# Designs tried in a protein design chat: VH-VL binders against q9nrl2r1430to1533. Part 126

Target 1, 104 residues: q9nrl2r1430to1533
Amino acid sequence: GGVHELSAFEQLVVELVRHDDSWPFLKLVSKIQVPDYYDIIKKPIALNIIREKVNKCEYKLASEFIDDIELMFSNCFEYNPRNTSEAKAGTRLQAFFHIQAQKL

## First folded at step 7 (VH-VL)

Design z27 (framework fv_iluzanebart)
Fold by ESMFold2-Fast, scan of step 7:
Formats: C-alpha cells, structure tokens, sequence
Structure z27 (fold): chain C 104 residues (1-104), chain A 122 residues (1-122), chain B 107 residues (1-107)
C-alpha cells in the first residue's frame, strides 16, 4: 500500500485472523460441503478474501473495508442460528472488531 | 512471485513410509488451499485431496480417503503428503497446486509445483 | 463424482491448422471449468479458467467456450510448441475431476 488507512487495514485483518474466534471466518464456506449456503447467502466473503483485497489496495476508503467486514458478520448471523458455535464466535469477534475499528 | 517447490524424487520399497513436501513462497500461505494431484506413469491427472493451511481443514477424494494423509505446517509454509505403508501401485508423479481465488468463491488451481517422482518397487 | 470425458483421445494436426478439443461433464458444472496443457516431464500449465477466461501470459490463439456440460478448447493456427496433452478440469463439485486428456500430436 503506502497510505495510513491501508496499513491500519493490514494490521486489523491480522488481528482478526489471530483471534480465537476467527475460525468460522478464515475461508469461504465450501458450496461442496454446505450446498444450501449459497441459496441463502448472496454475497459470500471471508477474511482471506478481505486480506487479499487489502494487499491489492482495493479499498479506497475505510468505510469500504468496514462494509466488507460487516458483510462477513451479517452473513454469519443470517445463515447460522443464534445458538450455534459459529454465531457465538461471530458475536465475540464482531465486538472485538468494533473496538479495534475505533482507530480507523 | 508465487512459487511452489516440492521435495526431490524418492525410491522406496513396498511397506515403507514416506512424507513428501510442497513449500509455498511469494504469497500468504494460510490464505490459499493446497491440493495434491497424482499422475501414474502414462496416465492422466487425478485429485487426491486439498488442505487449507490456516486451520488444517482437509478434504480427500473418495478414492484416496484413508490411503494418504495430507497435512500442513503454516510456520514454515509447507504442505505434506504422507503414506504409512507404500504399495507398488503408488508409483507416480505427485504434484501440489495452489488454489487461486476470487471475490465470493474459491476458484481454479493457478500455480503448480514441479512434481515429486515416487517409485515403489521391490 | 462428476465424470469428465474428453474427445478425441488423440488429435493429429499440422502446424498452422486449427485444433478443436471437446470436454463433456456428466452433469452441469456451470462455467467452473479449467483447461491445462502438459508437456512430457513438466507440471500442468493453466490455460483457461471459468470456461473462457485466458490465464495471464497465455497466447490469444487459445480460446475456451461452453457452459453447463459441453466445453470446447480451440487453438487457432497451431504452433510447434502447442503439441502437448490437454486436460479439462471441473471445480464446481468435490471431488474435483479431470478429463482423461487429449493428445495433440503432429501430423
């Protein structure tokens, strides 16, 4: 990159990936393993895709980066019932993200 | 630059164990799947399985389930293919390949290792 | 498992001629179809992905078409370096599967 916002995005994605609750978000849900996922979720995304977009300097504004992270959480809560390990992990990771995103 | 470098050729006896490697460089290793492909002498290509190094999620082709073990060590950006007991029928060229990706879906396999020739004979 | 069938098994073509290779899937794979070139002793080389998108560095004489179950790889004006085995591969469903290959040989 070379811009302050892009450096902050890199650091934040790394912090999310390293978080104990990142496991449902590291990679895309496989349509082979979970075929009905893509019938429900129309804009799939995961941390590996967001990280690649950061590396390619595809985020021009902090709001675009934040929107992709929020989309990831929104997809989690739309597909997974509230009592699942995935939804619980998503709730905790989203709270962590909101605290860290204050520096953006 | 993206590169996958595989370990060197192996000559083994039936019943021996073997572990071959595929080391990635020039990209974030934990962001991409690594697949293993077998090519028997004079034959075509067949998928054996894939692994996501970030969490070691591994998926095997049905014909290879229980026949091999796929693993990865993300600290050294290396994926492995392992046999507990080799058979003469395991004689083949083995390739590793990286899954390229695009927004919203896992995509095609874009970069390949040079191959590891495994010969199993008495 | 999705079975990929390639035809012909061997295609004999003179330099400068057009080569047309076919790949058929036993069920729809949408456009999740790649074409690879393999020369003796070498790793496969990605030519086409998403049925019709040419990979970076691949010459314009290579083109892919099709969707669903019927796919074609066309090599216009075949060059000496194009004599190789060509494989199609679907990545719509696991396990990923290859066709058996088409050998493009010099006439």
Amino acid sequence: as target 1 above (104 residues)
Amino acid sequence: EVQLVQSGAEVKKPGESLKISCKGSGYTFTDYWIGWVRQMPGKGLEWMGIIYPGDSDTRYSPSFQGQVTISADKSISTAYLQWSSLKASDTAMYFCARHGFEWGYYDYFDYWGQGTLVTVSS
Amino acid sequence: EIVMTQSPATLSVSPGERATLSCRASQSVSSYLAWFQQKPGQAPRLLIYDASTRATGIPARFSGSGSGTEFTLTISSLQPEDFAVYYCQQYDNWPYTFGQGTKVDIK
Scores: ipSAE 0.006, ipTM 0.639, lowest interface PAE 9.1, mean pLDDT 87

Design z28 (framework fv_iluzanebart)
Fold by ESMFold2-Fast, scan of step 7:
Structure z28 (fold): chain C 104 residues (1-104), chain A 121 residues (1-121), chain B 107 residues (1-107)
Amino acid sequence: as target 1 above (104 residues)
Amino acid sequence: EVQLVQSGAEVKKPGESLKISCKGSGYTFTDYWIGWVRQMPGKGLEWMGIIYPGDSDTRYSPSFQGQVTISADKSISTAYLQWSSLKASDTAMYFCARLSYDYLGWEFDYWGQGTLVTVSS
Amino acid sequence: EIVMTQSPATLSVSPGERATLSCRASQSVSSYLAWFQQKPGQAPRLLIYDASTRATGIPARFSGSGSGTEFTLTISSLQPEDFAVYYCQQYDNWPYTFGQGTKVDIK
């Protein structure tokens, strides 16, 4: 917990944001551009929200942070068919996350 | 301290171009939507559009599409609202606001002080 | 576009009285509704979001209720500083839209 874990979470979020495959995850999916998204996905989340929660010290446990990142990927795979650019980006970014999360 | 500081009042003639600014400080500018709101003299508030500075995703209200241009320069944490040719009907107070999260129900928590634009012959 | 309609246009109340302001959406906005206060010469101030959640620093006398299409802002014991124009705003769908405002005026 505390300040040291928040620094580690911030570092990891920054690494995710800077990854080439982060584009589907930078901000919440647009209801205007994707009208059925919020009918299917009941717990939307994105990297900008996760980063704000890190900055506000809202994650008390590393597991809570990891759960939010995994929710983000889970939402991607639930909404997007496997052969889409979104699902492919999600698969690669999730693999990257799993490797980086070992450093936590 | 989160702060949005807008450019000063403008007095213009019809047909002139104008670009007003909204500078964010005290937060990561690229992580928050910035919106523009018009308030005509003695009237209510109207959303004009929003921009996400991190990727320049911009959305206009239908009434303002093609009438104004919204842009941002993330290197100086500044959003802009621009007219190519002003009309007398553009006379209004213009506010910028930070939107903490998209349109999913998060707050519009910080507002600029407003920029008064007067367009008259 | 979702049309927001506020009533009454003007509400005249005395200090200490209860003020009740209504906001109606032309279609369901779930709970994605905010209330703003605006005083002359000032930017709007966020009072309530998610229909009923008070923003940071907002006094407990302000409360919001409702969901779907019918929403209410209540000021339980109106203070002199509460005389202002109040706007509701939906953020369920873009474009975000404001109501036309309710002016809370001194009796």
Scores: ipSAE 0.014, ipTM 0.638, lowest interface PAE 7.6, mean pLDDT 87

Design z29 (framework fv_iluzanebart)
Fold by ESMFold2-Fast, scan of step 7:
Structure z29 (fold): chain C 104 residues (1-104), chain A 123 residues (1-123), chain B 107 residues (1-107)
Amino acid sequence: as target 1 above (104 residues)
Amino acid sequence: EVQLVQSGAEVKKPGESLKISCKGSGYTFTDYWIGWVRQMPGKGLEWMGIIYPGDSDTRYSPSFQGQVTISADKSISTAYLQWSSLKASDTAMYFCARPYYSYSWYEGDFDYWGQGTLVTVSS
Amino acid sequence: EIVMTQSPATLSVSPGERATLSCRASQSVSSYLAWFQQKPGQAPRLLIYDASTRATGIPARFSGSGSGTEFTLTISSLQPEDFAVYYCQQYDNWPYTFGQGTKVDIK
């Protein structure tokens, strides 16, 4: 079971990265471009970090993996107003994630 | 095993173009920043710029902006540093480097380094 | 840009002695400070990051301290393989900047 579950996490992260709405989530927000981000968001995370954790077998339970993805979306909605392209991308990618996560 | 392998030494004349490479292996190339560092003969280290291959986000040190181009090709896990017109002052050892963690842009723990590419520019 | 200044330029130490290297930033870099070792003909090797955290595989004789603008690298009992040039580097702000280096020579 464990090997199949880790493969499922990797496949899901790959699908998220390939999604058109992944652009706000590929890597950590830049301090240069967004100076106040790290004053507001205390637990930053991004798809590249989650993928690294999957590759290093750091997720022991599916719930830990799901929690990190949900934290990523929560950060997006906390920092970005609802009318922004970031928030809209996050809404669509989160819906896609919830459908794919049913397979976990 | 994470490895960064750079292209071989180059001997060029002023005015010539050059493109050197840094090939990553043993990790997901698109998930980690890659940086380029210059070391002139007998001198210290200086950051030239960094690139995130996943979306081609590139940040240059101000002293190198417009002097070089940094790029990456995801399909062959290779980063590039290129000059349109070399100068004698470009004579240096050039290193590529990758941070230990994917989020280490912020933490500066560049722990994986290429072997270096020596570029000599003389008439 | 943040300017990093290292002192001394050259430090002569006997094997088994303690070596202390200084690094000063032109403005506060908090704890976002790394130390690298470089031997002739080799790529730099990360020793310390986050001012005091040893990188994987780095011997315990290497220790870093400091915060803000003043930083120190200490080698508690210098070994023959430790004779090299040492660079500090800030990563608090872009561009990341190195100090000019301290060369540790045999006395």
Scores: ipSAE 0.079, ipTM 0.758, lowest interface PAE 4.6, mean pLDDT 89

Design z3 (framework fv_iluzanebart)
Fold by ESMFold2-Fast, scan of step 7:
Structure z3 (fold): chain C 104 residues (1-104), chain A 124 residues (1-124), chain B 107 residues (1-107)
Amino acid sequence: as target 1 above (104 residues)
Amino acid sequence: EVQLVQSGAEVKKPGESLKISCKGSGYTFTDYWIGWVRQMPGKGLEWMGIIYPGDSDTRYSPSFQGQVTISADKSISTAYLQWSSLKASDTAMYFCARHTWDFESGYYEYFDYWGQGTLVTVSS
Amino acid sequence: EIVMTQSPATLSVSPGERATLSCRASQSVSSYLAWFQQKPGQAPRLLIYDASTRATGIPARFSGSGSGTEFTLTISSLQPEDFAVYYCQQYDNWPYTFGQGTKVDIK
């Protein structure tokens, strides 16, 4: 679709970004908003970082891309208690991702 | 090539409204925060606030909360700084800057690229 | 807010001399400290981030050190183009705050 074609990884990231449950994952967690986040989470990541890595052709294998997306969800569940809006959004978005990732 | 290009100098009267711009190019605009910095004549640098253009999440320094509005239009890769009613004390150079990250760790760290500045002069 | 204090306010040096600039934080900022150079009429230029990492394109004569509350920027052999105002900035906590600047002036 269009002069500049999207890669399979870019198409999937775009669909994740468009999803209603993407709000906790669009950008890195703020130290201002969550001061202890970076004391707990050792490998922070977000959709904007993953998209930039896709654009720079840094994923050589689909497994590397999938690992970064799974790290993002893992971080969400490690930091956020199960009954939070963040954890619930993460659960739904991860399920959506697993369905879409079968195409890779 | 990453560039931030700011709108031209403004000369205004107290009580007037003003909106200045900062246009990003050479990168994905929605992947980086944009910050605004004030420098009063002969003085140092002051952070005013930052915005994430992807969802318009905006954070102000306490001294600037309610004094200005920061916004962005991601369709044209442009961030804005706006005053509803200018004061003579708003006379300053205003810079925009892009917030970056350590690419390997995925952790954002610092402001790497700056616009050239917009001089705003407010006098009667 | 975290207050950043730079010293000296003005440093007068001759070309080829070493310049040492200090920056002190009112509380620990770990290593989340950047140094910027600003010349008259120009935007600030990033020199150092993470207290000691040189930004792309910055000459090796610029080096940063320190952690916690005490930080130093060293210019090992000052060149004519290095006469400028230098700012430290913490990004450990919001609001991000700058020091008041150190002017490096020609002797």
Scores: ipSAE 0.006, ipTM 0.633, lowest interface PAE 9.0, mean pLDDT 86

Design z30 (framework fv_iluzanebart)
Fold by ESMFold2-Fast, scan of step 7:
Structure z30 (fold): chain C 104 residues (1-104), chain A 124 residues (1-124), chain B 107 residues (1-107)
Amino acid sequence: as target 1 above (104 residues)
Amino acid sequence: EVQLVQSGAEVKKPGESLKISCKGSGYTFTDYWIGWVRQMPGKGLEWMGIIYPGDSDTRYSPSFQGQVTISADKSISTAYLQWSSLKASDTAMYFCARHVYELDSGFWDAFDIWGQGTLVTVSS
Amino acid sequence: EIVMTQSPATLSVSPGERATLSCRASQSVSSYLAWFQQKPGQAPRLLIYDASTRATGIPARFSGSGSGTEFTLTISSLQPEDFAVYYCQQYDNWPYTFGQGTKVDIK
């Protein structure tokens, strides 16, 4: 999309990265630490991958950017039992994202 | 409608085994945790444990670890609470309850739907 | 485990009056706090979750507030059907734990 949308995507990703609850999402889940993750999650994604896509201007519409962020949260909730620290962090960060995404 | 229906009241002797049930209907059983709660006569509520029927992930409260077994059969949308050897101190009302999780909007750990309870009496 | 302490143990109020119930956690539970109502012979009923969010179908006279270790349930203009035992429950960490309950009795 537009220059304004690309700048907004960059700013939003930075805000997500700085959030206290971003720790499960900063980088792709380690196969060494969590070997069954990639057997369960078929479309892995993380904030570092999304940031890279923003920098390469791969998001043409706000909906494409929102879809990737939502996929990240969906993967979190699919893999992690809901009462884990990962799932709780994901819930809080997703709520924060929904508030910020209203600006897109 | 969404509901949890529990098995009927039980009267048992110490040392006997028992398995009580909680059947879910009106929703996708495998998408929600089921918890078990004990209420001793005239006392408050105590969490015993929870199970996610989709993958049988089970968590016990430390006080109940090794005292009971929680299981589920997703083919018939039923969760179970089981004792291998009952004690008089197991006399209580037992409730099952459903956690809420929404895939479209995220999750929250509220127990929104409860079974009617199963009264278990253990006496010699 | 996180210990939940409720006060008072018993609260005597008249219909139409305001009831205020307190719940304290032994350590911070953020906003992961629920309130339940239980009437004799019945299963508990969810009233409030996330400290202040009313569950579906719960009347506006029920409100929750607080965060961290101090929580309050307020029932404005108490109705006859509100006489019951009320429990708070934390779900910040496993095992989930309930308070001992506050009984709301008619004067």
Scores: ipSAE 0.006, ipTM 0.544, lowest interface PAE 15.8, mean pLDDT 85

Design z31 (framework fv_iluzanebart)
Fold by ESMFold2-Fast, scan of step 7:
Structure z31 (fold): chain C 104 residues (1-104), chain A 124 residues (1-124), chain B 107 residues (1-107)
Amino acid sequence: as target 1 above (104 residues)
Amino acid sequence: EVQLVQSGAEVKKPGESLKISCKGSGYTFTDYWIGWVRQMPGKGLEWMGIIYPGDSDTRYSPSFQGQVTISADKSISTAYLQWSSLKASDTAMYFCARQTWDIYSGYYEYFDLWGQGTLVTVSS
Amino acid sequence: EIVMTQSPATLSVSPGERATLSCRASQSVSSYLAWFQQKPGQAPRLLIYDASTRATGIPARFSGSGSGTEFTLTISSLQPEDFAVYYCQQYDNWPYTFGQGTKVDIK
């Protein structure tokens, strides 16, 4: 059970962090670099926060974990125009995530 | 110069409130997280929590959640650690430290600069 | 939380000798591991970060190695000013955690 599921979440987060396209998602978007981000994005999240939640056993269901990852991608696409390096990275990483999430 | 300067030593009684400070200078305060570390007399170091001064996003270590309040005022480049009601067990040296970070990669990094410490003594 | 365990608790060495300090993480922290030196009455001083990178101003006799769960701090030729307590600290996952410390004493 739960021990195996938590191990799977941690493994998936590690694979996402290691992916070449993870750079926009590793931590919360900087207010200094992107001052209007938090005016537009109402539920900010990043891989470091998701990893913390996994390690604290805050996800009871795989769907809760998947929802947080999908929120991260949704925020990226809402803030960043489609032609940006951030949106392109998000598209590729999200596709990678969908393949890996099948094992959850 | 680049430094973190902490407020002076405090001697308090159990039940009293206290707020100690950590002032950054010589760098852009909102480019770094500030962490608080407790060191009990003769004991090791333990993380209490961290705060990003730019938006006051705060994270506590589980052992300190509800025990203290961490806050910051970016307009004066100062972070704070506060107790609503001190206990004798709060007697310790308290350090602040700044955490480096990469704004684009999003990776939190190591703590490279430390304050000199604030000694808090709580006794009846 | 990730538990950091240091060994030995106390290491007694003579000046000029090599000192090796160990730090073990309860789960992989990759290379997100720092070493700090603390002398009595002083704040901790960063020695090594990213497991093996010397911080600015740190003498070459200090070196770090390891990755994953097993890490080592080596002082190649111990100087009198090196007698202190040394802490390892992981910054891979919150909450960040320190080891309990290794005290390096003069023989």
Scores: ipSAE 0.000, ipTM 0.559, lowest interface PAE 13.2, mean pLDDT 87

Design z32 (framework fv_iluzanebart)
Fold by ESMFold2-Fast, scan of step 7:
Structure z32 (fold): chain C 104 residues (1-104), chain A 124 residues (1-124), chain B 107 residues (1-107)
Amino acid sequence: as target 1 above (104 residues)
Amino acid sequence: EVQLVQSGAEVKKPGESLKISCKGSGYTFTDYWIGWVRQMPGKGLEWMGIIYPGDSDTRYSPSFQGQVTISADKSISTAYLQWSSLKASDTAMYFCARHDYNFWSGYYEGFDYWGQGTLVTVSS
Amino acid sequence: EIVMTQSPATLSVSPGERATLSCRASQSVSSYLAWFQQKPGQAPRLLIYDASTRATGIPARFSGSGSGTEFTLTISSLQPEDFAVYYCQQYDNWPYTFGQGTKVDIK
């Protein structure tokens, strides 16, 4: 736990946000646009929320940060069928994350 | 306008306590880190510590751990740097600075606004 | 802690000439590097953050480059008001650390 860990988490969140495949993950899914999402997904999360948790020093360990990122991908694959643009974006971004997370 | 205003110069004797302040205005105080920087006469800049006023999370540089206390009172948008017992080696200019994080650019923007500095002189 | 090393300690350059200042980190700081200008009797002023992004209001003659461990601040056409000490600072790892500074003297 130090500001170094925050800097590493922040760097990774910025890299994820700037990735071409981040578009399904930037903000929470809209209840207006996708009304059944919150009936299916028990723990909604998005990069915007993860970044706020990083800034508020809510992650004490790299594993807690990684768990939230993995939850985000898990939610994507639970809600979206494999052949959707959302699931395809999630698959590519998750692979990118796994490579970058080796730095943590 | 965004502004950080620090308390005035202090002249103290070794062993005395001191608390100096940094008041933020023109922005949401709880959304930004406040850092403290020491500059000894004729020397460079060194980070002492930072605080996030929203939850009072405080981080100290190893050289300053146990030497000073950093705190904040978000109800009056003020951060503090405190010594229980001053030493002559504490004679320095002390700056506070705000850390800006721009979400839409996706990056840390460094310390963008600085206080004018508080000169602390400790002599017998 | 990450040690920041600046070179040269003092740089003398004529007005209108290009000044190049170097900053090296003892380990990678990615692009989490800022440059500050400090004039005598004043607080530091942020010039560059994210290694290469100019802060608001900073003249275009100031530019930053580099990533990882090697960084450069360039002043393309040095003005008399640019007489100052310049510090690099990493904010990748705590404690945040400054270089020792480069003093820019105008010939």
Scores: ipSAE 0.000, ipTM 0.543, lowest interface PAE 15.7, mean pLDDT 85

Design z33 (framework fv_iluzanebart)
Fold by ESMFold2-Fast, scan of step 7:
Structure z33 (fold): chain C 104 residues (1-104), chain A 123 residues (1-123), chain B 107 residues (1-107)
Amino acid sequence: as target 1 above (104 residues)
Amino acid sequence: EVQLVQSGAEVKKPGESLKISCKGSGYTFTDYWIGWVRQMPGKGLEWMGIIYPGDSDTRYSPSFQGQVTISADKSISTAYLQWSSLKASDTAMYFCARHEYILTGYYDYFDYWGQGTLVTVSS
Amino acid sequence: EIVMTQSPATLSVSPGERATLSCRASQSVSSYLAWFQQKPGQAPRLLIYDASTRATGIPARFSGSGSGTEFTLTISSLQPEDFAVYYCQQYDNWPYTFGQGTKVDIK
């Protein structure tokens, strides 16, 4: 943990946000669009929340940052059936994340 | 301290355009949805719509869809409610209010309110 | 949309007495119900959320109860500053909707 690692987290979040497959993850899921989401998902999270945590220096270890990103993907796959556009986007973005996270 | 400060009272004629504002301070503006509520003279409260300033995701109540435009400028922590052409029936007090999106999720309630903007539309 | 109906329209109570206000939803809103107080010329003030949780700074004399379609706001010992209009609001389904209000007036 430190300023160097926080800069790396910010860079990685920005790369995730800019990725074509980030659209299901940019903000918390809407109850209007997905009425039962919060009944099923116990720990909702999104890239905007993770970015704010980075900006507020809440991640002390790279593992804490990685855990929040993985939680985001886990929630996606728990809620969305495998053949949905959300699950497919999540699969591709998670693969991209795993490649980039090797830098951490 | 958290504050929502609204623009001042407006007196307009039918057919005129109008844009009123709601400025947030004392919190991270993009962590919260901003909603607009109408109160007709002597009547109760009506939810008009909500906006998430982080990406401008906007939701309108069915009775207000196409009647108003809700927008936000996150660089100055300000939300807007706009009419292209006012009608006498738009005479009302308009309140903005926030509810937390980032920490509490979708089941939130309006916790902090602006002081209101009185809009009077008459010929 | 979910229709919220409040009763009575007006409630006349003396200071120190108990006031009980009702709110009914046209369909279940679980516990996603809030109560607001509004005085003339002022913005609404949040009193209760999640049907029974008092908002920060709200006196203990205010209490909420109920779930599903039937909800109650109780003011156990009404104070002079409590004379106002009270609104219930559901936030279970969009569009969110308010009741028409109950005016609590002095006897």
Scores: ipSAE 0.005, ipTM 0.559, lowest interface PAE 11.4, mean pLDDT 86

Design z34 (framework fv_iluzanebart)
Fold by ESMFold2-Fast, scan of step 7:
Structure z34 (fold): chain C 104 residues (1-104), chain A 121 residues (1-121), chain B 107 residues (1-107)
Amino acid sequence: as target 1 above (104 residues)
Amino acid sequence: EVQLVQSGAEVKKPGESLKISCKGSGYTFTDYWIGWVRQMPGKGLEWMGIIYPGDSDTRYSPSFQGQVTISADKSISTAYLQWSSLKASDTAMYFCARYSFDWESPYYDYWGQGTLVTVSS
Amino acid sequence: EIVMTQSPATLSVSPGERATLSCRASQSVSSYLAWFQQKPGQAPRLLIYDASTRATGIPARFSGSGSGTEFTLTISSLQPEDFAVYYCQQYDNWPYTFGQGTKVDIK
């Protein structure tokens, strides 16, 4: 048999998930633990949702993929004050993403 | 009172175009996603896709991607489901439903009454 | 996509008896599972969300349990108005998929 290559989007999502600072982004925020989150954040998104969209080839342009990742970070910074562990993790993971996204 | 009111039943021929509607009232329409669900005669529920009316961000189920177009007009609080060319296999009841993003995960909290679409030769 | 499988396809129960409906996911959906009731000619009605939380106005005889891949809807002391088709839906992962339904019929 043939060898199937991973897409650039699949590789980048895997690297984001494996990063030490991915913990705030792995899945949707819990309303039980954070009851006002969904009052403030109107387009919730997380890495598990983005990964699924990549696996189903729903991103037709690199810009669409980048926009969803940036939405995830934007939501983090909108909800979390900048001195929180969530915002600090988001800042570091976003910087890592920007370096990796240069290859897209 | 939150309500989703859908357009009336349609009888069409194969190859014809169709656009059905779902009008929201009793809430801020642009703050909630609207989903579409198909139910073929005697069959179960099939999730088709969702739209966020505030900016028309639309997401389709893979089985419905390219088969239908979902759109919304926020000025009249109405979402639409559209076919460019109907097939007999499109005969079904179509429901719209509101996603509640006031909770951790989206679930359908309010449903429209359904629009019956019959496509026959 | 995550495949949702419901069993049995048809459940025959007498009024006053307990009905137990099962829903299985092809992969873990955590607790992101909802149950809907649908009567002939009507839109589906939300019964349970987050696997076990009753929606507003839903009678206490309806209860949900489970997490991961195995879920159960229980109707204690079934009433005449409970004869309907019941659907489960996962909303953990895109696309949000429904089971094929379980018809609760009169014995």
Scores: ipSAE 0.006, ipTM 0.540, lowest interface PAE 12.8, mean pLDDT 85

Design z35 (framework fv_iluzanebart)
Fold by ESMFold2-Fast, scan of step 7:
Structure z35 (fold): chain C 104 residues (1-104), chain A 122 residues (1-122), chain B 107 residues (1-107)
Amino acid sequence: as target 1 above (104 residues)
Amino acid sequence: EVQLVQSGAEVKKPGESLKISCKGSGYTFTDYWIGWVRQMPGKGLEWMGIIYPGDSDTRYSPSFQGQVTISADKSISTAYLQWSSLKASDTAMYFCARHPLEYSWYEGMDVWGQGTLVTVSS
Amino acid sequence: EIVMTQSPATLSVSPGERATLSCRASQSVSSYLAWFQQKPGQAPRLLIYDASTRATGIPARFSGSGSGTEFTLTISSLQPEDFAVYYCQQYDNWPYTFGQGTKVDIK
């Protein structure tokens, strides 16, 4: 037992997950659906992994949390051309993240 | 606690239909694939297929395509494995498993159900 | 489909000794290989993924190595609880495929 206390990182991840543009980022890209993804992207990450790291208290500094979120967006833009729905969603979600991250 | 809990043992006759279940708890069910694995008595493990509960994207192993149906109901965090007409050769232990292995960078738990024994009378 | 072949079928080892299990893929699976342990009456347990990364909670005596088509699981000092069947599995391509298993038995 104990009271559930939302950390700033936990609250931010929840806000990202709820955003309409989170769909490319909710889980790791499927190797079955996109076989060449892991040949190009060597440090894959997604919101479900970041959420688990927050829940396990693995981020000691805000910069570590921000680095993982930025890696997620960087991977999106590296793999997906700018004209794709994935890249457009990533651009909007990243802008939303930058506004929310100012609270950290 | 992250768990997959499967339905109980089944004893059926050839030609009967059957639907067994695998219920996830302690995690967001739509964040992971759920797979089904068959183990015939005294034999090794065989992947039957996988489903992503968020959109019901389902992939079957070639040997099981058309033999079984895999489905999921994300509102109750449950995946299913179904036969329209059982055969004696379907006698086996059936496991469900949460699929983090596709994610080599991820240090997640590989979570398995306890297994459902299905016996089809000869 | 990618065929996984394990050797030996049975390995007899005394407690405290090193056990070395082999797994060969019919084509390259890069490092997308996992090792599982299964005890009688139990579900399989993940030991190693990405060929050499230990799963959470797995003792340091378990180590994996290899890439491409040849992989090895090593148990450096076999404990009584380690007598089980071990399976390798590739997840480089669908369908995912298991090896036939290596039974680690007591001498």
Scores: ipSAE 0.006, ipTM 0.599, lowest interface PAE 9.5, mean pLDDT 86

